# Ledger of designs, part 2: VHH binders against Uncharacterized protein MJ0448

Target 1, 256 residues: Uncharacterized protein MJ0448, of Methanocaldococcus jannaschii (q57890)
Amino acid sequence: MIKILVDNTAYKKFFAQHGFSALIEINNKRILFDAGQNSITLRENLRLFNEKEGFDYIVLSHGHYDHCDGLKYVIENDLINGKVIAHKDAFLDKYAGNRYIGIDEEIKEYLLKKADLEIIEEPYKIDKDIIVSGYVPREYEYEMEEFQCIKDGKRVKDEVNDDMFLIAKGILITGCSHSGIINVVEYGKKLSEIKGVLGGFHLVGVSDNYLNRIVDYFKSQDFWIMPMHCTGFKALTKLSQLNNFVYGHVGKIIGI

## First folded at step 10 (VHH; from n1 with T28E)

Design p1
Fold by OpenDDE, look of step 11:
Structure p1 (fold): chain B 256 residues (1-256), chain A 120 residues (1-120)
Amino acid sequence: as target 1 above (256 residues)
Amino acid sequence: QVQLVESGGGMVQPGGSLRLSCAASGFEFDDYRMSWVRRAPGKGPEWVSTISWSGGSTSYADSVEGRFTISRDNAKNTLYLQMNSLKPEDTALYYCARDETWYESGFDYWGQGTQVTVSS
């Protein structure tokens, strides 16, 4: 099953924040996909789900604070039982304008020096039903705001090459889809049969033309969608009109 | 209830220094990114600086880079802003703010502000 742990929208007693995290339980494995923005939201929602055990795998979709800094709670409570999977670029200093939006330095240091860290660029199979994407090819045109990162001591444009997703038994989980949601899904189809897509679609601030293209794309798909997090209110409103749309929020449980 | 209380403001001559403090209460201080924001007379709010929960990651506006230093003491639930080489254009009401999102410079709580005046 998949439990939504962190999202911008929460149901009833659950806590919400800007960020994303999901717990995936399958084949006797516990996988934490991202960790949200901070400790309190992740901690409280885990408590509310009555989740007490650690995680066999932690998968970071990309190196932004609203997906990673919640690891503070995981680290401080020794809940990492296995591997942390990330792209190498997740550890770069990242900026939106002049504001730092990368992972907290203390978390970076722990992951790089103390964790069992698995750096990947190609697809990584956890088992026969679970695969992490690695780098997502940019075959289709997409819109994304401009980011910067420090690479080789220089501030350069950040294409967010560390953007990754996970597929568990046909369910595609994405953090922000900085690669473009169409690129995410089409690459996912090459890796596995896709039954559903959930997570951040990153459609905030996009042009109407692009949004319409995304709507038309999903209208023609056979799988269900559960857009969350950075999808944006405008995009959610339009996507909710589709027959394959499913509401997502913290507290949601998806069977797999 | 969330409380943010700024202090340390005052009047200084150009080239002078001030150290601002922000006392936080009513929430888990060390779980949040914190920021300083200022409002000059007749102008809108301007982001000044942000610091991650651990204090290990900081960022600054171009206008203050190299002159201001943000820091925090999580044991004391306090945020700081060391301001050196102050200029008249730094005159403003300075707020500490709890960081919620970098989108549109979103902050969910602000203090009452402390006045900084730089004048000869």
Scores: ipSAE 0.896, ipTM 0.944, lowest interface PAE 0.5, mean pLDDT 95
Fold by OpenDDE, look of step 10:
Structure p1 (fold): chain B 256 residues (1-256), chain A 120 residues (1-120)
Amino acid sequence: as target 1 above (256 residues)
Amino acid sequence: QVQLVESGGGMVQPGGSLRLSCAASGFEFDDYRMSWVRRAPGKGPEWVSTISWSGGSTSYADSVEGRFTISRDNAKNTLYLQMNSLKPEDTALYYCARDETWYESGFDYWGQGTQVTVSS
């Protein structure tokens, strides 16, 4: 099953924040996909789900704070039982304008020096039913947000090459889809049969034309979608009109 | 109840220094990114600086880079802004803000602000 742990929307007593995290439990494996923005949200939502155990795998979709800094809780409570999977660029200093939006330095240090870190660029199979995407090809045009990062001591454009997703038994889980949601899904289709897509679609602030393109794209798909996190209200409003739309939020449990 | 209380503002001459403090209460301070934002007379709010929860990662607006230093003491639930080489254009009401996102309204809580005036 998949439990939504962190999202911009929550129901009942669950905590919401800007960010994303999901717990995937498949084949007797516990996978934490991202960790949200901070300890308190992740901690409280785990508590509310009555989740007490550590994680066999931690998969970081990309190196932004609202997806990784919640690892503070995981680290401080020794809940990492296995591998941390990330792209190498996840550890770059990242900026939106001049604002640092990368992973907290202390978390980076821990992951790089103490964790069993698996750096990937190619698809990585955890088992027969679980695959991490690696780099997502940018075959289809998308509206790229202006990010920067430090590479080799220089500030350069960040194309967010570290953007990755995970597929568990046909369910595609994406953190923010900086690669473009169409690119994410189409690449996912190459890796596995896709039955559903959930997570951040990163449609906040996009043009109406692009949004319409995305809506049309999903209208023609035979899998269900659960846009969350950075999808944006406008996009959610339009996507919610589709018959394959499923409302997602913290506290949601998806059977797989 | 979340509270942010700024202090340390005042009047200084150009080239002078000030150290602002922000006392945080009502939340787990060390779990949040914190920021300084300022509002100059007749201008909208301007982001000044942000610091990650551990203090290990900082960022600054171009206008203050190299002159201001953001720091925090999580044990004291306090955010700081060391301001050196102050300029008249730094005159503003300085706010401590809890950082939630860099999108849209990026800060969910603000203090009342502390006035900084740089004038000869």
Scores: ipSAE 0.906, ipTM 0.949, lowest interface PAE 0.5, mean pLDDT 96
Fold by OpenDDE, fold request of step 13:
Structure p1 (fold): chain B 256 residues (1-256), chain A 120 residues (1-120)
Amino acid sequence: as target 1 above (256 residues)
Amino acid sequence: QVQLVESGGGMVQPGGSLRLSCAASGFEFDDYRMSWVRRAPGKGPEWVSTISWSGGSTSYADSVEGRFTISRDNAKNTLYLQMNSLKPEDTALYYCARDETWYESGFDYWGQGTQVTVSS
């Protein structure tokens, strides 16, 4: 099953936060996909789910604070039982304008120095039913917010090459889809059969033309979608009109 | 109840220094990114600086880079802003703000602000 742990929308007593995290339980494995923005949100939502155990795998979709800094809770409570999977660029200092939006330095230091860190760029199979994408090819045009990062001591454009997703038994889980949601899904199709897509589609601030293209794309797909997090209200209003739309929020449980 | 209370503002001459403090209560301070925002008379809010929960990562607006330093003491639930080489254009009400969000609400909590006036 998949439990939504962190999202911009929460149900009932669950805590909402700008960020994303999901717990994936499959084949006797516990996988934490992202960790949200901070410790308290992740902690409280785990508590509300009555989740007490650690994680066999932690997968970071990309190196933004609203997906990683929640690892404070995981680290401080010794809940990492296995590997942390990330792209190398997740550890770069990242900026939106002049604002630092990368992973907190203490989190980075822990992951790099103390965790069993698996750096990937190619697809990584956890088992027959679970795969982490690695780098997502950019075959289709997409709109993305302008980001910067420090690379080799220089401030350069950040294409967010660290953007990754996970597929568990045909369910594609994406953090922000900085690669473009179409690129994410199409690459996912090459890796596995796709039955559903959930997570942040990153459609905030996009042009109407691009949004319409995305809507048309999903209209033609056979799988269900559960856009959350950075998808944006405007995009959600349109996507929610599709027959394959499923409303997602913290507290949601998806069977797999 | 979440509370943010700024202090340390005042009137100084150009080139002077001030140290602002923000006392936080009612929440787990060390779990949140914290920021300073200022609003000059007749102008909209301007982001000044942000610090990550651990204090290990900081960022600044171009207008204050090299002059201002953001820091925090998580044990004391306090956020700081050291302001050096102050300029008249730094005159503003300075706010402590919690949990910056990029696409929706901005910050979830603000203090009442502390006035900083730089004049000869």
Scores: ipSAE 0.909, ipTM 0.948, lowest interface PAE 0.5, mean pLDDT 96
Fold by ESMFold2, look of step 11:
Structure p1 (fold): chain B 256 residues (1-256), chain A 120 residues (1-120)
Amino acid sequence: as target 1 above (256 residues)
Amino acid sequence: QVQLVESGGGMVQPGGSLRLSCAASGFEFDDYRMSWVRRAPGKGPEWVSTISWSGGSTSYADSVEGRFTISRDNAKNTLYLQMNSLKPEDTALYYCARDETWYESGFDYWGQGTQVTVSS
């Protein structure tokens, strides 16, 4: 079962916030995929789902604050029962223009010094039904917002090499797809069968040519799509016309 | 209800200093990123600086980096902006803002502003 805990859109009683988080529960494992932007939103949406138990795994899709800083709640309430999985670049200081968008320093310090942190670059199996991608190869052209990070004391372009996804029983869960959503899905197909794709497709601000290519790509796929978070309104208006589109929001429960 | 109240503005000569404060109430202040934004007369908003919820991560616009310092005191629910080496182009109404996203200067609540005037 997959529960959408944080997204830019919420249904009924739930709270919306810029960010993403999902709870995956299968095979007696509780996995938190991203934690959203802040403690209060994650806390309240968990409460509304009546979810009070801790997590056996936490997976960070990448090191942006709107995916990680909700970990404040998780840390302060001792809800980490096992491993935190991330790529090493998640912990770089990250910027959009001059504006800091990385993980808060207190969260970062805890993860690096106190948590049972599993740094990965290659596909990592949590279970026979659950795989975390690791680094996503960039085999297809894509459009990405210009990000920066600090490496070796120098400000350089951030290609967001820490962008990762998770597959649970054929359902691909992505935070923002900073690797390009086609790269995410095509790599996912090499790792597992794909029955559905949910999360942020990062199509905000992309060219019409690129957006048309994304729409054409998904039009003929046998799996459903549930684009959320950073996908963007314009992209949603086009993707929602596809036969395999599913409406996503905080409060959604997906059976697996 | 969410309230953000700026203070500490005034008139100073070029090269002078001011410290702005923003008193926050009606929400869990230590759960939010905060920013300073300014508006010169007849101009649109210009982002100045952002600070993470813990205070450990800060960033600045090119025009103020090295001269301005953002800080916060979560125990007092207060945001600060220390402004040094002030220039006439720093003249503006300075707002405290609650940060949501970097897209489109994504701020969900604003104060009423405090005026800073730098002139001879």
Scores: ipSAE 0.666, ipTM 0.871, lowest interface PAE 2.0, mean pLDDT 93
Fold by OpenDDE, fold request of step 13:
Structure p1 (fold): chain B 256 residues (1-256), chain A 120 residues (1-120)
Amino acid sequence: as target 1 above (256 residues)
Amino acid sequence: QVQLVESGGGMVQPGGSLRLSCAASGFEFDDYRMSWVRRAPGKGPEWVSTISWSGGSTSYADSVEGRFTISRDNAKNTLYLQMNSLKPEDTALYYCARDETWYESGFDYWGQGTQVTVSS
């Protein structure tokens, strides 16, 4: 099953936060996909789910604070039982303008020096039913806001090459889809049969034309979608009209 | 309830220094990114600086970089802003803000602000 731990929308008793995290339980494995923005949200939602155990795998979709900094709770409570999977660029200092939006430095340090860190660029199979994408090819045009990162001591454009997703038994989980949601899904299709797509579609601030293209794209798909997190209100209003739309929120449980 | 209370503002001559403090309460302080934002009269809010939950990561606006230093003491639930080499253009109401950016620039809680005036 998949439990939504962190998202911009909460239901009932759960806490919402800008960010994303999901607990994936499959084949006797516990996988934490991202960790949200803060320890408090992750902690409380885990508590509310009555989740007490650690994680066999931690998969970071990309190196932005609203997906990783919740690891503070995980680290402080020694809940990492296995591997942390990430792209190398997740550890770059990242900026939106002059504002730092990368992973907390102490979290980076822990992951790099103390965790069993698996750096990937190619697809990584956890088992026969679980695969992490690695780098997502950019075959289709997409819109993305300007990000920057520090490389070799210089601030350069960040293409967010560290953007990754996970597929568990045909359910594609994406953090933010900086690669473009169509690129994410189409690459996912190459890796596995897709029966559902959930997570942040990163459609905030996109042009109407692009949004319409995305809507049309999903209208033609035969899998369900559960856009959350950075999808944005405007996009959600349109996507929610599709027959394959599923309302996602913190506290949601999806069977797999 | 979440509370942020700024202090340390005042009047100082150009080239002078001030140290702002922000006392946080009502939430787990060390779980959150924190920021300073300032607003000059007649102008919109201007982001000044951000610090991660641990203090391990910081960022600054170009206008203050090299002069201002953001820090925090999680044991004291306090955010700081050391302001050196102050300029008249630094005159503003300075806010402490909890960084819960929903759209990369959003803050969910603000203090009432502390006035900083740089004048000869």
Scores: ipSAE 0.010, ipTM 0.247, lowest interface PAE 9.3, mean pLDDT 94

Design p1
Fold by ESMFold2, fold request of step 13:
Structure p1 (fold): chain B 256 residues (1-256), chain A 120 residues (1-120)
Amino acid sequence: as target 1 above (256 residues)
Amino acid sequence: QVQLVESGGGMVQPGGSLRLSCAASGFEFDDYRMSWVRRAPGKGPEWVSTISWSGGSTSYADSVEGRFTISRDNAKNTLYLQMNSLKPEDTALYYCARDETWYESGFDYWGQGTQVTVSS
């Protein structure tokens, strides 16, 4: 099963917050994919799901605060039972314009110094049914907000090479798809059969031409889509017209 | 009920310093990113600085980098802005804001603001 723990939209009783998090339970493994942006939201939504146990794996889709800083709850309550999986660039200091958007320094320090951290670049299998993508090749044109990071004391363009997704029994889970959602899905198809795609598609602020291409792309696909988080309201109004669209929110449970 | 109350504004000569404070209540302060935003006379809001929940990650607008320092005391639920080498263009109403996202409006709660006036 997959439970949506954090999203910008919540079903009644759950709490909404800018960010993303999903719990995956399969083959007696508990995997946390992202953690949202703060402790209280993740904590309260887990409580409402009656989820008390720690996690065997934590997967970070990329190093932005709205996906990682909810780890404050996980760390402070000793809920990491195994590995944290991330790309090395997740830990760079990251900016949108001048504004810091990276992982909080205390969380970053813990992950780098104390966690059982698995740094990946290539696809990584957690289980026969669960694969983490690693770096996503940028083979298709896409639009991305201009980001920056610090490398060797210098502010440089951030390609967000740390953007990655997870596939669980054919369900592709993505945080924001900063690699471009078509690149994410097409690479996912090389790793597994795809039955559904959920998470952030990062279509807020994109051109109308690009948005129309994304809509046309998904219209032709046999799998369902559940766009959330950073997809953006305008994009959602277009994507919701597709027959394979699924409404997503905190509180949603997906059987796998 | 979320409340943010700024203080420490006033009149100062160019080159002077001021320290702004923001008292926070009604929420778990140490769980949120916080920002300072200012509004100069006749202008729209301008983001000034942001600080992460622990205080370990900070960022500043180009116009204030190297002169202003954002900080927080989570034990006292207080946000600070140390303003040094003040210039007339720093004259503005300064707001404490709870940071939500880097795009759109970006802030979900605001204080009433504290006036900073830099004049000769």
Scores: ipSAE 0.688, ipTM 0.884, lowest interface PAE 1.9, mean pLDDT 94
Fold by ESMFold2, look of step 10:
Formats: C-alpha cells, sequence, structure tokens
Structure p1 (fold): chain B 256 residues (1-256), chain A 120 residues (1-120)
C-alpha cells in the first residue's frame, strides 16, 4: 500500500502542508519517501493513519527542506530501523534566489554522521518490486525553477542532480521532478513497467508551451497520474481534464 | 491562536544598531522556519532574512547581508534580528513572519510589526 502523508491538499481530518511524503508498505518493508517540512504535520498524519512503526528505508527525493525537515520527527523518535537512501548532492547548501531551501543543518548532521546512509547515483533495488532511480538522465528538454547551491565554496547553479524517484510495483513516486517530469517517467519506463505516476511534477511557473507539451505527453500514456505538491494550480486545471487523471491528497491510499 | 509580537524598534542614527525581538506563541515554534520581512513607507513587503527551525541555516537579502544577523532561541520561543551599520534605507516597519514556502506569498502568519527609523 501507498499512503500520502504530506501534500499541499488534505482530506478532511488530515493536515495539509507545503511538502511531500508517502509511506510505502510492501513485502514486509516500510519505506518512507520524503518527510515533508516539519515534525508536527508528519507526526499527526501518521497518527491519523494509526501508523506507529519505524521505517526500514527512508528515501530522499532531493535535498529541499519541504521534503526532508519532517525527518526531525523520525530522528527524535528513533524511527529509522534501516537505511536512508539519497544522492550525495542532497546535502549541498541549496538556495532559491538568496533564500536557503536546503536541509536543516541539524538534520543534515545527523544523516551524515549517525544514520546508516546509502549514497547512490545508479538505480538501487530495495526489493524485486522496489527500485530507487538514482540520478535521472536529462534526455528531454524541460523547464526548471532557477536554483543555486554551494560547491567547493562557490555559489553555482543547482541542476538538482539529487532528484530521484522510487517505483513500487509499477507505481512511480516522485517528490518534485526537478529533472523534468518527462525525463522522470521515460527513465522510469527503462527501469520498470509503469502503471501510475504520483507526486510533484513541478509545473508552477512554466511556460504555456512547455505545459501544453506535458499535457500532450500524459494524454498519450496508458497509466494514471496523480499530480500533487509543486505541480501548481494552472497545471492541475489542465491535467485534471485528462481521462487518466486521479485526484491526490493527504489521506489517499493506493493499493499495490 | 498563533501570535507573533515584535519589539525593539526605535529611532537610531546612521551607523547605529538595534536588536529586534519577536515573541511567538500558540504553535510549536521550534518546528517552523521563521523570517523577517520589512515594509518601507509606501512600499511593498521586502524579505529580509530566514532561519531554519534549528537555527543552523540562515539566509539574507543582498541589501542586509553582512550587517544583519537572524537568530532564534527555541527554549524561549523568540526570534531575533540584530541590525548593525544601519542606513536610512533600512527605515521600515519590521515584521516577524512564519515561513511556509519560498514562492508565491510564502508566509502564513505575521506580527503587527515594530518600527525602525534611521535618521537621515
Amino acid sequence: as target 1 above (256 residues)
Amino acid sequence: QVQLVESGGGMVQPGGSLRLSCAASGFEFDDYRMSWVRRAPGKGPEWVSTISWSGGSTSYADSVEGRFTISRDNAKNTLYLQMNSLKPEDTALYYCARDETWYESGFDYWGQGTQVTVSS
């Protein structure tokens, strides 16, 4: 099963917040994909799902605070039972304009010094049914918000090479798709048959031409889509008209 | 009920210093990013500085970097802004704000502000 724990939209009893998190429970493994941006939202939504157990794996889609800083709850309550999987660039100091948007330093310090951290760049199999993508090749043109990071003491453009997705039994789960959602899905097809795609497509602020291309792309696909989080209202109004659109929110449970 | 109450404003000569405080209540303060935002007379809001929940990650607008220092005391639910080398351009109403996201409006709760006036 896949449970949406954090998203910008919530079902009645659940709490909404800018960020993303999903719980995947399959083959007696509990995987937390992202953690949202703070402890209280993740904690309360887990409580409302009656989810009390720790996680065998934690997967970080990329190193932004709205996907990682909910780990404060996980760390403080000793809920990490196994590995944390991330790309090495997740731990860079990251900015949108001048504003810091990276992982909180206390969380970053814990992950780097105390967690069982698995740094990946290539596809990583957790299980025969569960693959984490690693670095997503940028084979198709895409539009991305301008980000910056610190590398070797210098402020440089951040391509968000740490952007990763997870596939569980053909369901592709993405945090923000900073690699471009077409790049995410096309690489996912090389790793597994795709039955559905859920998460953030990061289409806020993109050009009309790019958005139309995304709509046309998904119109031709034989899998469902559940765009959430950073996809944006304008993009959602167009994507929601597709026959394969599924409404997503905190509280959603997807059978797999 | 979320409450943010700023204090520490006043009149200062150019080159002087002030320390602003923001008392937070009604929410788990140590779980949120916090920002300072200012509004000069007749102008729109200008982001000044942001601090992560632990206090370990900070960032500043170009106009104040090197002169202002944001900090927080999570045990006292208080946000601070140390303002040094003040300039007439820093004259504004300074707000403590709870930070939500970096795009769009970005802040979900604001205080009423504290006035900082730097003599010309």
Scores: ipSAE 0.666, ipTM 0.872, lowest interface PAE 2.0, mean pLDDT 94
Fold by ESMFold2, fold request of step 13:
Structure p1 (fold): chain B 256 residues (1-256), chain A 120 residues (1-120)
Amino acid sequence: as target 1 above (256 residues)
Amino acid sequence: QVQLVESGGGMVQPGGSLRLSCAASGFEFDDYRMSWVRRAPGKGPEWVSTISWSGGSTSYADSVEGRFTISRDNAKNTLYLQMNSLKPEDTALYYCARDETWYESGFDYWGQGTQVTVSS
């Protein structure tokens, strides 16, 4: 079962916020995929789902604050029961222009120094039905914001090599798809059958030409899509016209 | 009710200093990123600085880096901007803003602003 915990849109009693988080519960494992932007939103949405237990795994889709800083709640309440899985670049100081958009330093310090941190580059199996992608090869043309990071004391372009997704029983879960959503899905197909794709497609601010290519790509696919978070309203107006579109929001539960 | 109230603005000579404060109420202040944004005469909003919820991560626009320092006191629900080596081009209405996202209209609550005027 997959529960959407944080998204820019919420149903009824739930709280919306810029960010993403999903709870995956399968084979007696509780996996938190991203944690949203802050403690209060994650806490209250978990409470509204009546979810009180800790997590056997935490998976970080990439090192941006709107996916990681909700870990404040998880850390302060001792809810990490097992491993935190991330790419090493998730912990770089990250910027959009000059604005810091990386993980809060207190959270980063905890994860690096105290958590049972599993750094991955290659696909990682949590379970027979659950795969974390690791680094996503960039084999298809895509558009990405101009992000920057600090490497060896120098500000350089950030390719967001830490962008990764999780597949649970054929459902692909992505945070923002900073690797390009086509790259995410095509790599996912190499790792598993794909029955559905949910999460952020990061189509806010992209050119109309690129957006049309994304729409055409998904029009021909045999799986459903549930674009959320950073997908953007303009992209949603086009994607929602596809026969395989599913409306996503905080409060949504997906059976697996 | 979310409230952000700026203070500490005023008139100052070039090279001078000012310290701006922003009193926050109506929300859990220590759970939010906060920013300073300014609006110079005849211009749109310009992002100045951002601080993470713990205060451990800060960033600055090129135009102010090295001269301005953002800080916060989570026990007092207060955001600060220490402004040193002020220049005439720093003249603006300065807003305390609750940071939401880095693109477009990325702030969900704003104060009324406090005027900073740097002139000979």
Scores: ipSAE 0.666, ipTM 0.873, lowest interface PAE 2.0, mean pLDDT 94

